# Ledger of designs, part 9: VHH binders against Glutathione S-transferase TCHQD (TCHQD)

Target 1, 266 residues: Glutathione S-transferase TCHQD (TCHQD), of Arabidopsis thaliana (Mouse-ear cress) (o80662)
Amino acid sequence: MQLYHHPYSIDSQRVRLALEEKGIDYTSYHVNPITGKHMDPSFFRMNPNAKLPVFRNGSHIILDTIEIIEYLERIAEVSSGIEDATFNREVVEWMRKIREWESKLFTLAHIPDNRRLYVSKFLRMVVIARMAESPDLASAYHRKLREAYDTEDKLKDPGALRRSKDHLLRLLDEVETKLEGTTYLAGNEFSMADVMLIPVLARLSLLDLEEEYISSRKNLAEYWALVRRRPSYKKVIGRYFNGWRKYATLVKTWMFVRVRSLLRKY
Short names: E, the ipSAE of ESMFold2; O, the ipSAE of OpenDDE; V2, 0.75 times the mean of E and O plus 0.25 times the DockQ between their complexes.

## First folded at step 2 (VHH)

Design C1a (from C1 with S31D S57K; framework vhh_7nfr_2; at its last look DockQ between E and O 0.02; V2 from the best seeds 0.00; counts 0 for: pae E 21.1 > 2, placed apart)
Fold by OpenDDE, look of step 2:
Structure C1a (fold): chain B 266 residues (1-266), chain A 123 residues (1-123)
Amino acid sequence: as target 1 above (266 residues)
Amino acid sequence: QVQLQESGGGLVQPGGSLRLSCAASGFTFSDYAMSWVRQAPGEGREWVSSISGSGGKTYYADSVKGRFTIARDNVKNTLYLLMDSLKSDDTAVYYCARDYRYSGSYDEYFDYWGQGTQVTVSS
C-alpha cells in the first residue's frame, strides 16, 4: 500500500491518522503541492485533480479521503477478524459534515498576499510547463489553471471569505456542543470522526488561530489537548507542527519555490 | 500596439465546417503561443485550443478534440482554427488570444484578445 501525501495537507493528515490508528503499514511518498510536484505528469495521470492524498493498493487507486478511510476500515476488519461496526451512522455523519468545510480558501486567506500570490504564480507556471511536456493532459491542466484563477477570484470576494469563516464557526460550535456530552466527537471512544476533525484543529493552530477558534471553546480546548497526546497525532502532525519545526518545512519549500522561479525552472 | 483580429465566423448547419482566422500584429508572432477561446451566450469563456509559438505543439479541449484543428502561419502572422463536424453546442463568439506561456511574461494567461467572431451552428 502506498500513500502519496504531504504532511501539511489536511486530507493527507486525515488518512495518515487513520492508518496509524488502525496500525496499517504503508509506503509513504511525499508530494509537495506548493512546489508543484503534484502536477508532474506521472502523478497527474493517476490523479488529474491533483489533490492529495492518493492511496494506492496494487491496482486499486482511491482519491477520496473518506473513501480511503472506509477502505482502511475494511482492511482492518479483515485483518482482525472482528466485524466492528465502527463506522456507525454518527461517525459517518460527522465525517461528511467535517469534510463539507473546505479549508483551502480559509488557509489561503490567512497567508500574506505577497507569498500567496508568489506561490500562485509559480504554480501556474508549473502547470503551463507540464502542459507543454504532456499535451495529452492539456485539458486537465487547463482545468487546474481555471481553478487557480477561480481561487484567486474567491480570495478577492469578501463574501466568499466570510462564508468560509462562518462555515467553520458553525462547525466548531456544533463540535463544542457535542463535546459537552462525550469525550470524543462520536462518543467516548476515538473514531474516524476525530480523524477528520483533528487536522482542522491542527491547521488552525498552524495559522496561529488557536486562541481565537479553539481556546475560546472550553470543550474543544479540552478535546484538542486530549487528542494531541495520542501517538498517532504525534507521529503524523506533531512531528511537523510542534515548536520551531512548523516553520522548517515551510521555509524550505519557500526557498525552493523562489530559487526555481528565479531560474525559471518550472 | 498589439492587435488581434478574428474573421471567418458565420452561420453553418450541424455537421458543417468553418475556418476561423486571426490576424496578429504589433509583436513577434512566433514568440508567443496563441489560443482560441469561445463564449457561448449566457456562459463563461471556455478555452478551445492552443498552439505553441513554433506551431510544433497543439492543445485541445476535450469538447473539440478530433473535430477542431489549430494552426498558424508565422510568415503571415495568422492563427487559424479549422472547425469540422460542428455542433449546436459550438455556437459561440470565438476569440483569438495571445498566450504568455512562451513569452516570459507571467502576469496573465492571456494578455491580449481579439474582438471575436460569431459562430452559429443551427439547422
Scores: ipSAE 0.007, ipTM 0.276, lowest interface PAE 9.8, mean pLDDT 89
Fold by ESMFold2, look of step 2:
Structure C1a (fold): chain B 266 residues (1-266), chain A 123 residues (1-123)
Amino acid sequence: as target 1 above (266 residues)
Amino acid sequence: QVQLQESGGGLVQPGGSLRLSCAASGFTFSDYAMSWVRQAPGEGREWVSSISGSGGKTYYADSVKGRFTIARDNVKNTLYLLMDSLKSDDTAVYYCARDYRYSGSYDEYFDYWGQGTQVTVSS
């Protein structure tokens, strides 16, 4: 089984947590979306939407995060011969509810404008270069270019940013209420609902927003401390969000983007 | 390239039934989860139901659970919503949608939507 992903991608983290919790072995391929690697023609031919993660099992390629998790659930169920009691309507309802929150817009709004605009311009130039180099893929690259401009327009819309924040607050309030009665989001057993939520909380931590969004909520704060003790969390997220590794990754990524922009070699 | 075309809407009395259809083209239908989303006049869009690509998992909003049934026919590339025990609150334009209303990742997509079909529940 193969996973094309990046350790800082929310959906990549979701799929990796699911894999680790189910004990499923996989081969990891890193694709850095900040450097535009997901737009390279070889990757793009396999996945014209350029979405991370990409899951592959033989000839079977799955791009949608929830569909990947559903597939992993079926594999685990068939292998064990036991239906997973923790994968039910409530779990999937939570998964879809959590997915509805716009993490990309929220994240970009918390990045200093000068860095964000520099990376945004770099990625647009990468797309333009790829269109020139691979005419057979031009229409798909045009779509990605339009998406980049649409994102910039959303960032100029104070209403869109406010709605994203309000949505997150409502989501976390619902989670806080639910956790009063249960250890985990969909009950007293860890489930794929938690797999969907944990990377949201990790993103808030990455943006230095724990106090505002997590610590202010007693049950959520206890939950956050609990889930960080899990081996899956430590392997998938904890190792990449701590100290030196985070710093090294940021420096490497920024240097790559800066050098390629200066050399005009996209 | 992706096209979604809804049909089957209409006027129905409270307690009545309708079956909505959505014809899909321009993509490999069985590879994608599909959803029904509705919008009442002057309201925001409300998620109604979803079905996995294979059809093996179905999901429903609490407001429609037990009354609506989502199904798909991957041979005919068609998504269905069977609506029973209809109430006035179900009056809305119903949209067929592929995958997402909002993305939760850095690589956000704007999903594909149909034109919508009007369902009116009135005595």
Scores: ipSAE 0.000, ipTM 0.105, lowest interface PAE 21.1, mean pLDDT 80
ESMFold2 (binder alone), look of step 2: mean pLDDT 83; pTM 0.841

Design E5h (from E5 with S27F I28T; framework vhh_7yz9_2; at its last look DockQ between E and O 0.01; V2 from the best seeds 0.00; counts 0 for: pae E 17.9 > 2, unsure alone 60.3 < 65, placed apart)
Fold by ESMFold2, look of step 2:
Structure E5h (fold): chain B 266 residues (1-266), chain A 121 residues (1-121)
Amino acid sequence: as target 1 above (266 residues)
Amino acid sequence: QWQLVESGGGLVQAGGSLRLSCTASGFTFSINAMGWYRQTAGNEREWVAFITSGGSTTYADSVKGRFTISRDNAKNTVYLQMNSLKPEDTAVYYCAAPEGWYDLSSEYDYWGQGTPVTVSS
C-alpha cells in the first residue's frame, strides 16, 4: 500500500490518521504542492486532478478521502472478521459534514499576501510549462490553470471568505454541543469522525487561530487537548509541527522555488 | 529512524574532482528523494542538489554543470560527483532526506555529521 501525500495537507492527515489508528502499514511518498511536484507529468497521469492524497494498493487507486477511509474500514474488517463498531451511520454523517467545509480558501486567506502571491505565480508558470511539455495532458493542465485564477478571484471576494468562516463557526458550534455529552465526536470511542475533525483543528493551530476558534469553546478545547495525546496524532501531525522540521521544510521549499523561478525552469 | 553517513571529502586543488557518498539505513530510501547541502562557517546550510526517487535531478546555480547527483538504491547510497572544484566550494557537505524533519535536540537521522571538503587554490 502506497500513499502519495504531504504532511501539511488536511486530507493527507485524515488518511494517515486512519491508517495509524487501524495499524495498517503503508509506504509514504511525499509530494510537495508548493514546489509544483503534484504537477509533474508522472504524478499527473496517475492523478489528473493533482490532488493529495493518492492511495494505491496494487492496481487499485483511490483519490477521495472518504472513499479511502471506507476502503481502509473494509480491509480492517476482512482482516479481523469483525465489523468495526466505530464505523456507523452517525460517523459517516459527521465525516461528510466536516468534509463540506472549504479549508483551502480559508487557509489561503490567512497566509501573508507576498508569500501566497509569489507561490501562486510560480505554480501558474509550472502549469504553463507542463502544458507545453505534455500535449496529451494539456486539457487537464488547462483546467488546473483556470482553477488557480478562479482561486485568486475568490480571495478578493469578501463574501466568499465570510461564508467560509461562517460555515466553520457553525460546524464548531455543532461539535461543541455534541461534545457536551460524549468523549469523542460520534460517541465515547474514537472514530473516523474524529479522524476527519482533528486536521481541521490542527490547521487552526498552524494558523495561530486556536484562541479564537478552539479555546473559546470549553468542550472543544478539552477535546483538542485529549486527541493530541494520541500516538496517531503525534506521528502524523505533531512531529511535523515541530519547529525544526517545519523550518527544514520551509528552507528546502523556498530554495527550490527560488532556484526554479530564477532559472525560469518550471 | 534514518542514519546518514557521509564520506569522500578531503583536500583537493582547484579544478580537481571529488566524489561524495552518503549511505543511509532506513526503510524508505529507495522511494525517497535525497539531497545534498553544504555549510561554511557562520552561514546557514545551502542547498546543493536534489534527486527524486525516479532519478530526476535539480541543482543550485552555483554548482550546475559541475556537480552531478546520483543514487544506487540497492546500496542505499546517494552520490555527489564534484568536478571543476573552486575554492568557494569549500564547505562541510551534508546529505538529507525530504522526509527528514530534524529535531536539533536529537540525533541527525536525516542529516549526518557531514564530510568536509577543502578546495585549495
Scores: ipSAE 0.000, ipTM 0.113, lowest interface PAE 17.9, mean pLDDT 79
Fold by OpenDDE, look of step 2:
Structure E5h (fold): chain B 266 residues (1-266), chain A 121 residues (1-121)
Amino acid sequence: as target 1 above (266 residues)
Amino acid sequence: QWQLVESGGGLVQAGGSLRLSCTASGFTFSINAMGWYRQTAGNEREWVAFITSGGSTTYADSVKGRFTISRDNAKNTVYLQMNSLKPEDTAVYYCAAPEGWYDLSSEYDYWGQGTPVTVSS
């Protein structure tokens, strides 16, 4: 089994958390979306949407995060011979609900404009270059280019930004209410619902929004403290986000993008 | 300020050829990709051809095999050689920089004034 992912990708984190919680071994491949690696023709052919993560088991490729997690659940059941109650109706409902919030716009809105625009431009150039190099993929690359411009337009739309924020607030309020009665999101046992939520909270922390969005909610704050103690969290997210480490990958990536941009090597 | 000036348009018979030119100024041409678009009255501007700073090219399916995009960095000029022209190729042709690749409404995009091409049957 192979996973193409990036440590800072929310959906990648979700899948990795699931893998760790289930004790499933996999081969890890880093694909940095900021450097445009996900636009490489070999990867892009496998994944024309250029979204992370990509899960592969032999000839079977799964691109959807929830589908991947469901697939992993099935693997775990077969291997253990034990039916896991983790994928009950409530868990699935929470997984879907959490997925409805798209973090991309929100994240980008909290990145300094100069950096954001620089990377955006760089990625557009990468796409253009790949489009020229692989004409058979030109239509798909063009779609990605459109998406990039659409994203920029949304970032200039205060209404769009507000809607994204409000969606997050509603989600967190619902979570807060739920956690009043249960230790974890879908009950007193850790489930894949938590796997979906944890990366969202981690993202908020990364963006220095923990106080505003997490600490302000009593139950959520306790939950956040609890889930961060899990070995899976430490391995998947903590090692990248704790202390100075949160900057290491970003700095390296930024330098790489700058150098390539300066040299016009896309 | 970036400026693009197209030229070379005109009237040509079906099966004929034209060569369009686009001269760029106000920016480092050699490090920028360039593209050609075309637009007919009442329709959206459509992508025709693209060339990277390194010289890699790509074409819309409708013009593939007939059109050739090239560039001369010394002259800050991008060219579109149009062969085997068809009446459906009739349009105003526009030159664009990479930033103007998609979003036609953006101030960030750089376009020329266009050059008209008419192909008679």
Scores: ipSAE 0.014, ipTM 0.244, lowest interface PAE 8.4, mean pLDDT 87
ESMFold2 (binder alone), look of step 2: mean pLDDT 77; pTM 0.776

Design E5y (from E5 with P98Y; framework vhh_7yz9_2; at its last look DockQ between E and O 0.37; V2 from the best seeds 0.00; counts 0 for: pae E 15.8 > 2, unsure alone 60.3 < 65, grease 24.6 > 24.2)
Fold by ESMFold2, look of step 2:
Order: structure tokens, then sequence, then C-alpha cells
Structure E5y (fold): chain B 266 residues (1-266), chain A 121 residues (1-121)
């Protein structure tokens, strides 16, 4: 089983949490989207939308996070002969509800404009170079260019940003209410619903927004403290929120982007 | 730095041909790539064809085999030969150019004013 991901990608974290909680062994391949590595032709042929994560088991390539988790649930059931009683209709409903929130728009809105636009221009130049190298993929690369411009349009729309924030607030309010009566999101036992939610909370932590969004909600704050004790959290997320590793990753990524831009070598 | 002027649009019957031209006011060797896009009212621009500074060409699936993009450095011009035209090819066609770091705030590098193409059934 292979997983192409990045440690700071929300959906990558979701799939990795699921793999770790189920004890499934996998080979990890880091793909850094800020450096444009997700657009290298060999990766792009496997995943023409250049989305992370990409899960592969033999000829099975699955791109959708919920589909990956559902697949992992089925193969774990077959290999163990035991159905996971905590994977049910309520869990799937929570998973879909949590996925509906657009985390990319929210994240980009909290990044300084000059840095974001510098990276955006760099990535557009990478796409142009890849089109020249792999003409058979040109339609897919042009679609990726269009998506980049569409994202910039949404970031210029204050209404879109407000709706994304309001959506998150409503989601967290629903979670706060649910946690009044249960230890975890879908009951007293940890489930794939928690796997979907935890990376949302980790993103808020990464953006230094815990006090505003998490600590203000008593049940959510207790939940956040509880789930961070899990070995899966520590391995998948906690390890990468260490200030030195976070700093080193950002510096290496930024140096790569700046050097390649100065050399015009994409 | 660049001004792009499209020409060659017009009215044509289904099955017919048109050749669009895009003339740049500067040397096209400084441009990393040029492309043709088209847009119908109320929709986003759709990519049609692309040619790199190295001469490689690529096409959208909807036009592959019918359209050919080319360049003439002597005339500072990029062409789109459109054959076997269909009513769904009706759109305003835009030439676009991509060059280095044009402007950090720019949504697009360079665009022409567009040339309308109408394909009657």
Amino acid sequence: as target 1 above (266 residues)
Amino acid sequence: QWQLVESGGGLVQAGGSLRLSCTASGSIFSINAMGWYRQTAGNEREWVAFITSGGSTTYADSVKGRFTISRDNAKNTVYLQMNSLKPEDTAVYYCAAYEGWYDLSSEYDYWGQGTPVTVSS
C-alpha cells in the first residue's frame, strides 16, 4: 500500500490517522505542493487533479479521502474477519459534513498576500514548464492553471471568505453540542468521524487560532486535549507541529521556491 | 510590454474553416508560451490550444484533430487554424501569453481583446 501525501495536508492527515488507528502498514511518499512536486509528470499521470493524498494498493488508485477510508474499513474487515462496530451510518454522515468545509480557502486567507502571491506565480510557472515537457498531459495542466486562477478569484471575494468562516463556526457549534453527551464525535468510542475532525482542529492550531475557535468551546477544548494523547495523533500530526521541524520544513520549501525562481529553472 | 491583437474571426457555416491570428507588439521569443482560449457568455474562459517557446503544441480534447496552433517568428504571429467547425465552437476567442514574473497581482499575464467566431448550423 502506498500513500502520496504531505504532513501538513488535512486530507493526508485524515488518511494517515485512519491507517494508524487500524494498524495498516503503508509506504509513505512525501509530495510538497508548495514546490510543485505534485505536478511532476509521473505523479500527475496517476493523479491529473494533483490533489493530495493519493492512495494506491496494487491497481487500486483512490483519490477521495472518504472513499479511501471506506476502502480501508473494508480491507481491515476482510483481513480480520471482524466488522468495525464504530463504522456506521452516523459516522459516514459526520465524515461528509466535516469534509464540506473548504479548508484551503480558509487557510490561504490567513497567509500574508505577498507570500501567497509569490508562491502562486511560481506554481503557475511550474505548470507552464510541465506542459512543455509532457504535451500529452496538457489539458490536465491547463485545468490546473484554471483552478489556480479560480482560487485567486475566491480570495478576492469577501463574501466567500465570510461564508467559509461561518460554515466552520456552525460545524464547530454542532460538534460542541454533540460532545455534551459523548466522549467522541460519534459516540463513546473513537471512530472515523474523529479522524475527519482532528485535522480540522490541527489546522486551527497551526494557524494560531485555537483560542478563538477551540478554547472558546468547553467540550471541544476537552475533546482536543483528549485526542492529542492518542499515539496516532502524535505520529501523524504532533511530530510535525514541533517548532524546529515546522521551521525547517518552511525554510527548505521557501529556499527551494526562491532559488528556482531566481534561476528561472522550473 | 506586450500588446496582443487577435484577428480572423467571423461568421462561418458548420463544417467550414477559419484561421485566427494573434500578433504581438514585441518579440514572442521572450514569451514562455502562448495559448488560445474561448469564452461564451456567462462562462469562464476555456482553454483551446497551447504552443510553447520551444514549439511544442497541445490541444483541448474538444478540438484535437480539428484545430492546429502554429507560430511565425518572422511575422511575430501565432495562428489557430480551425477546421471542421461546429456550432458549439461559437465563442469569443482570446489569445493569451505567459511570460516570466509579469505582475504578482495579475490574474493573467497578457490577453488580447478577443475575436468573435460564430458558426451557423
Scores: ipSAE 0.000, ipTM 0.229, lowest interface PAE 15.8, mean pLDDT 80
Fold by OpenDDE, look of step 2:
Structure E5y (fold): chain B 266 residues (1-266), chain A 121 residues (1-121)
Amino acid sequence: as target 1 above (266 residues)
Amino acid sequence: QWQLVESGGGLVQAGGSLRLSCTASGSIFSINAMGWYRQTAGNEREWVAFITSGGSTTYADSVKGRFTISRDNAKNTVYLQMNSLKPEDTAVYYCAAYEGWYDLSSEYDYWGQGTPVTVSS
């Protein structure tokens, strides 16, 4: 089993958390979306949407995060011989609900404009370069290019930004209410619903929004403290986000993008 | 701010040829890529062709084998040679320029005013 992912990708974190919680071994491949690695023709042919993560088991490729997690659940059941009750209706409902919030726009809105725009332009150049290099994929690359422009337009739309924020607030309020009665999201046991939520909270922390969005909610704050103690969290997210480490990958990536830009090497 | 000026459009019979030109007001060396789009009334702009600063070219499937995009750095100009024109190629053709990474402004691309191409059957 292979996972193409990036440590800072929310959906990648979700899948990795699931893998760790279930004790499933996999081969890890890092694909940095900021450097445009996800636009490489070989990867892009496999995944024309160029979204992370990509899960592969032999000839079977799964691109959808929830589908991947469901697949992993099945693997775990087969290997253990035990039916896991954690993937019940409530868990699925929460997984879907959490997935409805798209973090991309929200995240980009909280990145300094100069850096955001720089990377955006860089990635567009990469797409254009790849389009020229792989004519058979030109239409798909062009779609990605248009998506990039659309994203920029949305970032200039205060209404779009507000809607994204409001969606997050509603989600967190619902979570807060739920956690009043249960230790974890779908009950008193850790489930894949938590796997979906934890990366969202981690992202908020990364963006220095923990106080505003997490600490301001009593139950959520307690939950956040609890889940961060899990070995899976430490391995998947903590090792990258703790202390100074949260900057290491970003700085490296930034320098890489700058150098390539200077050299017009896309 | 970059200004792009298209020229070369006009009326041509099916099977005929036209050569469009797009001249940039600034140095073309600062542009990472240039391209052509076309638009018909009531429709969205359709991508036609791109050329990178390195000279790599790509084409929409609808124009492959018929259209050729090229650039002249000395003249700050990009060209679209259109051969074997079809009535379906009738549109206003727009030049697009993609500025380099150096510009951190929100404006990424520049557009010309467009040049009309009409292909009669």
Scores: ipSAE 0.025, ipTM 0.442, lowest interface PAE 3.9, mean pLDDT 88
ESMFold2 (binder alone), look of step 2: mean pLDDT 75; pTM 0.759

## First folded at step 4 (VHH)

Design c10 (framework vhh_7nfr_2)
Fold by ESMFold2-Fast, scan of step 4:
Structure c10 (fold): chain B 266 residues (1-266), chain A 121 residues (1-121)
Amino acid sequence: as target 1 above (266 residues)
Amino acid sequence: QVQLQESGGGLVQPGGSLRLSCAASGFTFSSYAMSWVRQAPGEGREWVSSISGSGGSTYYADSVKGRFTIARDNVKNTLYLLMDSLKSDDTAVYYCARDYRYSGDYYFDYWGQGTQVTVSS
């Protein structure tokens, strides 16, 4: 089994948490979208949306995060001969509800404009270079170029960001209410619902927004402290979010982009 | 409120083709796997085909594999079943079902009213 992912991708974190919680072994392939590796023709042919993660088992390729998690649940059930008691209707309802909140616009809105624009310009040059190298994929690369400009337009729309923030607040308020009566999101047992939520909380922590969104909610704050103690969290997220590793990874990525851009190597 | 409404059933000759549609409303269609399930006169329900929310994964019962094609249009919130090389054994009421798990554990939470398919000469 193979997973193409990145430590800072929310959907990548979701699939990796599911794999760790289920004890499923896999081969890990790092694809850094900031350096444009997700636009390489070999990866792009597997996923024309150029999004992470990509899950592969032999010739079977799955691109949707919830579909990957459901596939892993089925593998676990077949291997054990027992249905997983923690994967029920309430779990699936929470997974869909959490998935409905899109993190990209919210995340980009909290990145300084000068750094965001520099990376955006670099990625557009990578796409243009790949169009020249693989004319058979030019139409699909052109779609990705158009999406990049559309994202910039949405960042200029204060209404879009406001709607995203309001959606997140409603989601977290609903989570807070549920956690008043339960240890985990879908009951007293850890489930795939928690797998979907944990990366959202980690993203808020990464953006230094814990006080505004997590600490202000008593039950959510206690939940966040609890889930960070899980071995799966420490392996998938924790080791990449500790002080020096976080900064070292960001600095290394930024230097790579700067050097490649300066040398015009796309 | 979740609603599933099938259409396209009817009388067709053996070896003929028929296209079933299921119009979905009241939920985010692309977030759910969808299935076709049929019930022949005097028999139990038989799963026919499933398609994942994205449309990227499709599954077929051995009895229909190579003859039927399941498809979806997430913009129009519509599920399709294209049936080729129809046999008398395909005669049944065909139900559109929303699948909480597309893995084939038959965890269906909503069903359509059904559409009759009759294959005879």
Scores: ipSAE 0.012, ipTM 0.407, lowest interface PAE 9.2, mean pLDDT 82

Design c11 (framework vhh_7nfr_2)
Fold by ESMFold2-Fast, scan of step 4:
Structure c11 (fold): chain B 266 residues (1-266), chain A 122 residues (1-122)
Amino acid sequence: as target 1 above (266 residues)
Amino acid sequence: QVQLQESGGGLVQPGGSLRLSCAASGFTFSSYAMSWVRQAPGEGREWVSSISGSGGSTYYADSVKGRFTIARDNVKNTLYLLMDSLKSDDTAVYYCARDYRYSGSYEYFDYWGQGTQVTVSS
């Protein structure tokens, strides 16, 4: 089994949490989207949408986060001979609801404009360079270039960010209400619904928004403290976001972008 | 209110082609896997094909592999079944069904359309 992922990707964190919770071994491949590695022709041919994660088991390639998680549920059930009773309709409904909130615009809106625009320009240059290297993929790269400009336009729209924030607030209020009666999102047992939510809370913590979005909700705050103690969390997220590890990863990535941009190597 | 409305059925000659459509409303279409299920006269329901919510994964019954193609348009909230090389055995009422799992399955359907009749005869 192979996983193409990055520690800062919310969807990558979701799949990795699922793998760790189920005790499934896999071969790890890092693909850093800030440095444009997800636009490399070899990866791009495998996933023209250029999104992380990508899961592979032999000839079977799965590109969608929830599809990967459901696949892992099925293979875990087969290997143990037991159906996972916690993977039910309520779990699937929570997974869909949580997935509906897209983190990209929200995350980018909390990055200083000068750094965001610099990285955006670098990534556009990477796409243009890859287009020249692989003319057979030119149409798909043109689509990615248009998407990059569309994202910048959305970041200039005050209404788009407000709608994203409102959506998140509604989601977290619904989570708060459910956690009033249960330990985890779909009951008193940990499930894949929690796997979907945990990276959202980690992203809020990474952006220093914990007080505004998490600590203001009593049950969500208790839930967040509880899930951070899980071994899966420590392995997948805590390893990269605790203390100085957060700064090390960000500094390394930023230096790479600066050096490559200065040398005009894309 | 979940609604699924099939269209595109009709009478075709053996070896012909048809394109079925299913218009979905009342739910976030892209969040659900969708399936086509058929029922021939005097027989039970037979699963034909499924497509995941993203459209990234497709599944086909052995009887239709290589002849049928399932597709979806998440912007237009429409599911399609493109049927080529039709045989008399493909004669059935074709139903659009919503899967409660995201990845798609041949077992878990929570909402169904009214069905559209496909008749393959000379």
Scores: ipSAE 0.107, ipTM 0.570, lowest interface PAE 5.7, mean pLDDT 83

Design c12 (framework vhh_7nfr_2)
Fold by ESMFold2-Fast, scan of step 4:
Structure c12 (fold): chain B 266 residues (1-266), chain A 122 residues (1-122)
Amino acid sequence: as target 1 above (266 residues)
Amino acid sequence: QVQLQESGGGLVQPGGSLRLSCAASGFTFSSYAMSWVRQAPGEGREWVSSISGSGGSTYYADSVKGRFTIARDNVKNTLYLLMDSLKSDDTAVYYCARDYRYTGDYKYFDYWGQGTQVTVSS
């Protein structure tokens, strides 16, 4: 089993948390989207949407985060001979509801414009270089280039950001209400619903938004403190997001992009 | 509100082919896995095939592998079952079901179609 992922990808964190919680071993492949590695032809052929994660078991490739988690649930059940009681209707409904909030626009809006624009320009140059190297994929790369410009346009639309923020607020309010009566999102047992939510809270923490979105909600704040104590969290997210380490990784990545851009190595 | 409407069943001779359709309405079709389940006269329900919401993952019962193909058109909100090399044992009422996870466990099927009769007889 193989996973193509990055520690800072929300969907990658979701799949990795599921793997850790279920005790499933896999071969890890790091793909850094900030440096454009997700546009490498070998990865791009597996996933033309160039999104992380990609799960592979032999010739079987699964690209959708929820479908990967469902597949892992089935593997865990078959291997142990025991049906996983934490994967039920309420769990799946929460997973779909949480997936409906897309973090990309929200995340990019909280990155300083000069740094974001520099990385955006670098990634467009990577796409152009890969398009020249792999003519058979040129049409798909052209679509990615167009999507990059569309994203920049959406970042200039205050209405789009407002809608994203409002969606997040509604989601977190529903979570807060549910947590008034339960320890975890779908009951008193940890489930895949929590696996979907935890990376969202980690992203808010990474952006220094805990006070505004988490601490302001009593039950969500207690939940966040609780889930950060799980061994899966420490291994998948905590290792990369503790204290100053989150800034060190971003600085190293930015320096790499700047050096390669200056040398025109894409 | 959620409705599943099946069509395409009928009488066919052994070795023949049929294409079943299931038209879905009242929900975001692409967000749900879908399954086909059959029930032969005097028998219990048998899971036949499942397809993920995106269509990227498909699963088949051993009895139909290599003969049946499950497919979906998310633009038309339609699920299909393409049945080739039909055998007398394939005679059953075929049901379309909404599956919030793609398993052989019927407890995850929350809406069912009315069923369409498939009869394989010489």
Scores: ipSAE 0.012, ipTM 0.425, lowest interface PAE 8.8, mean pLDDT 82

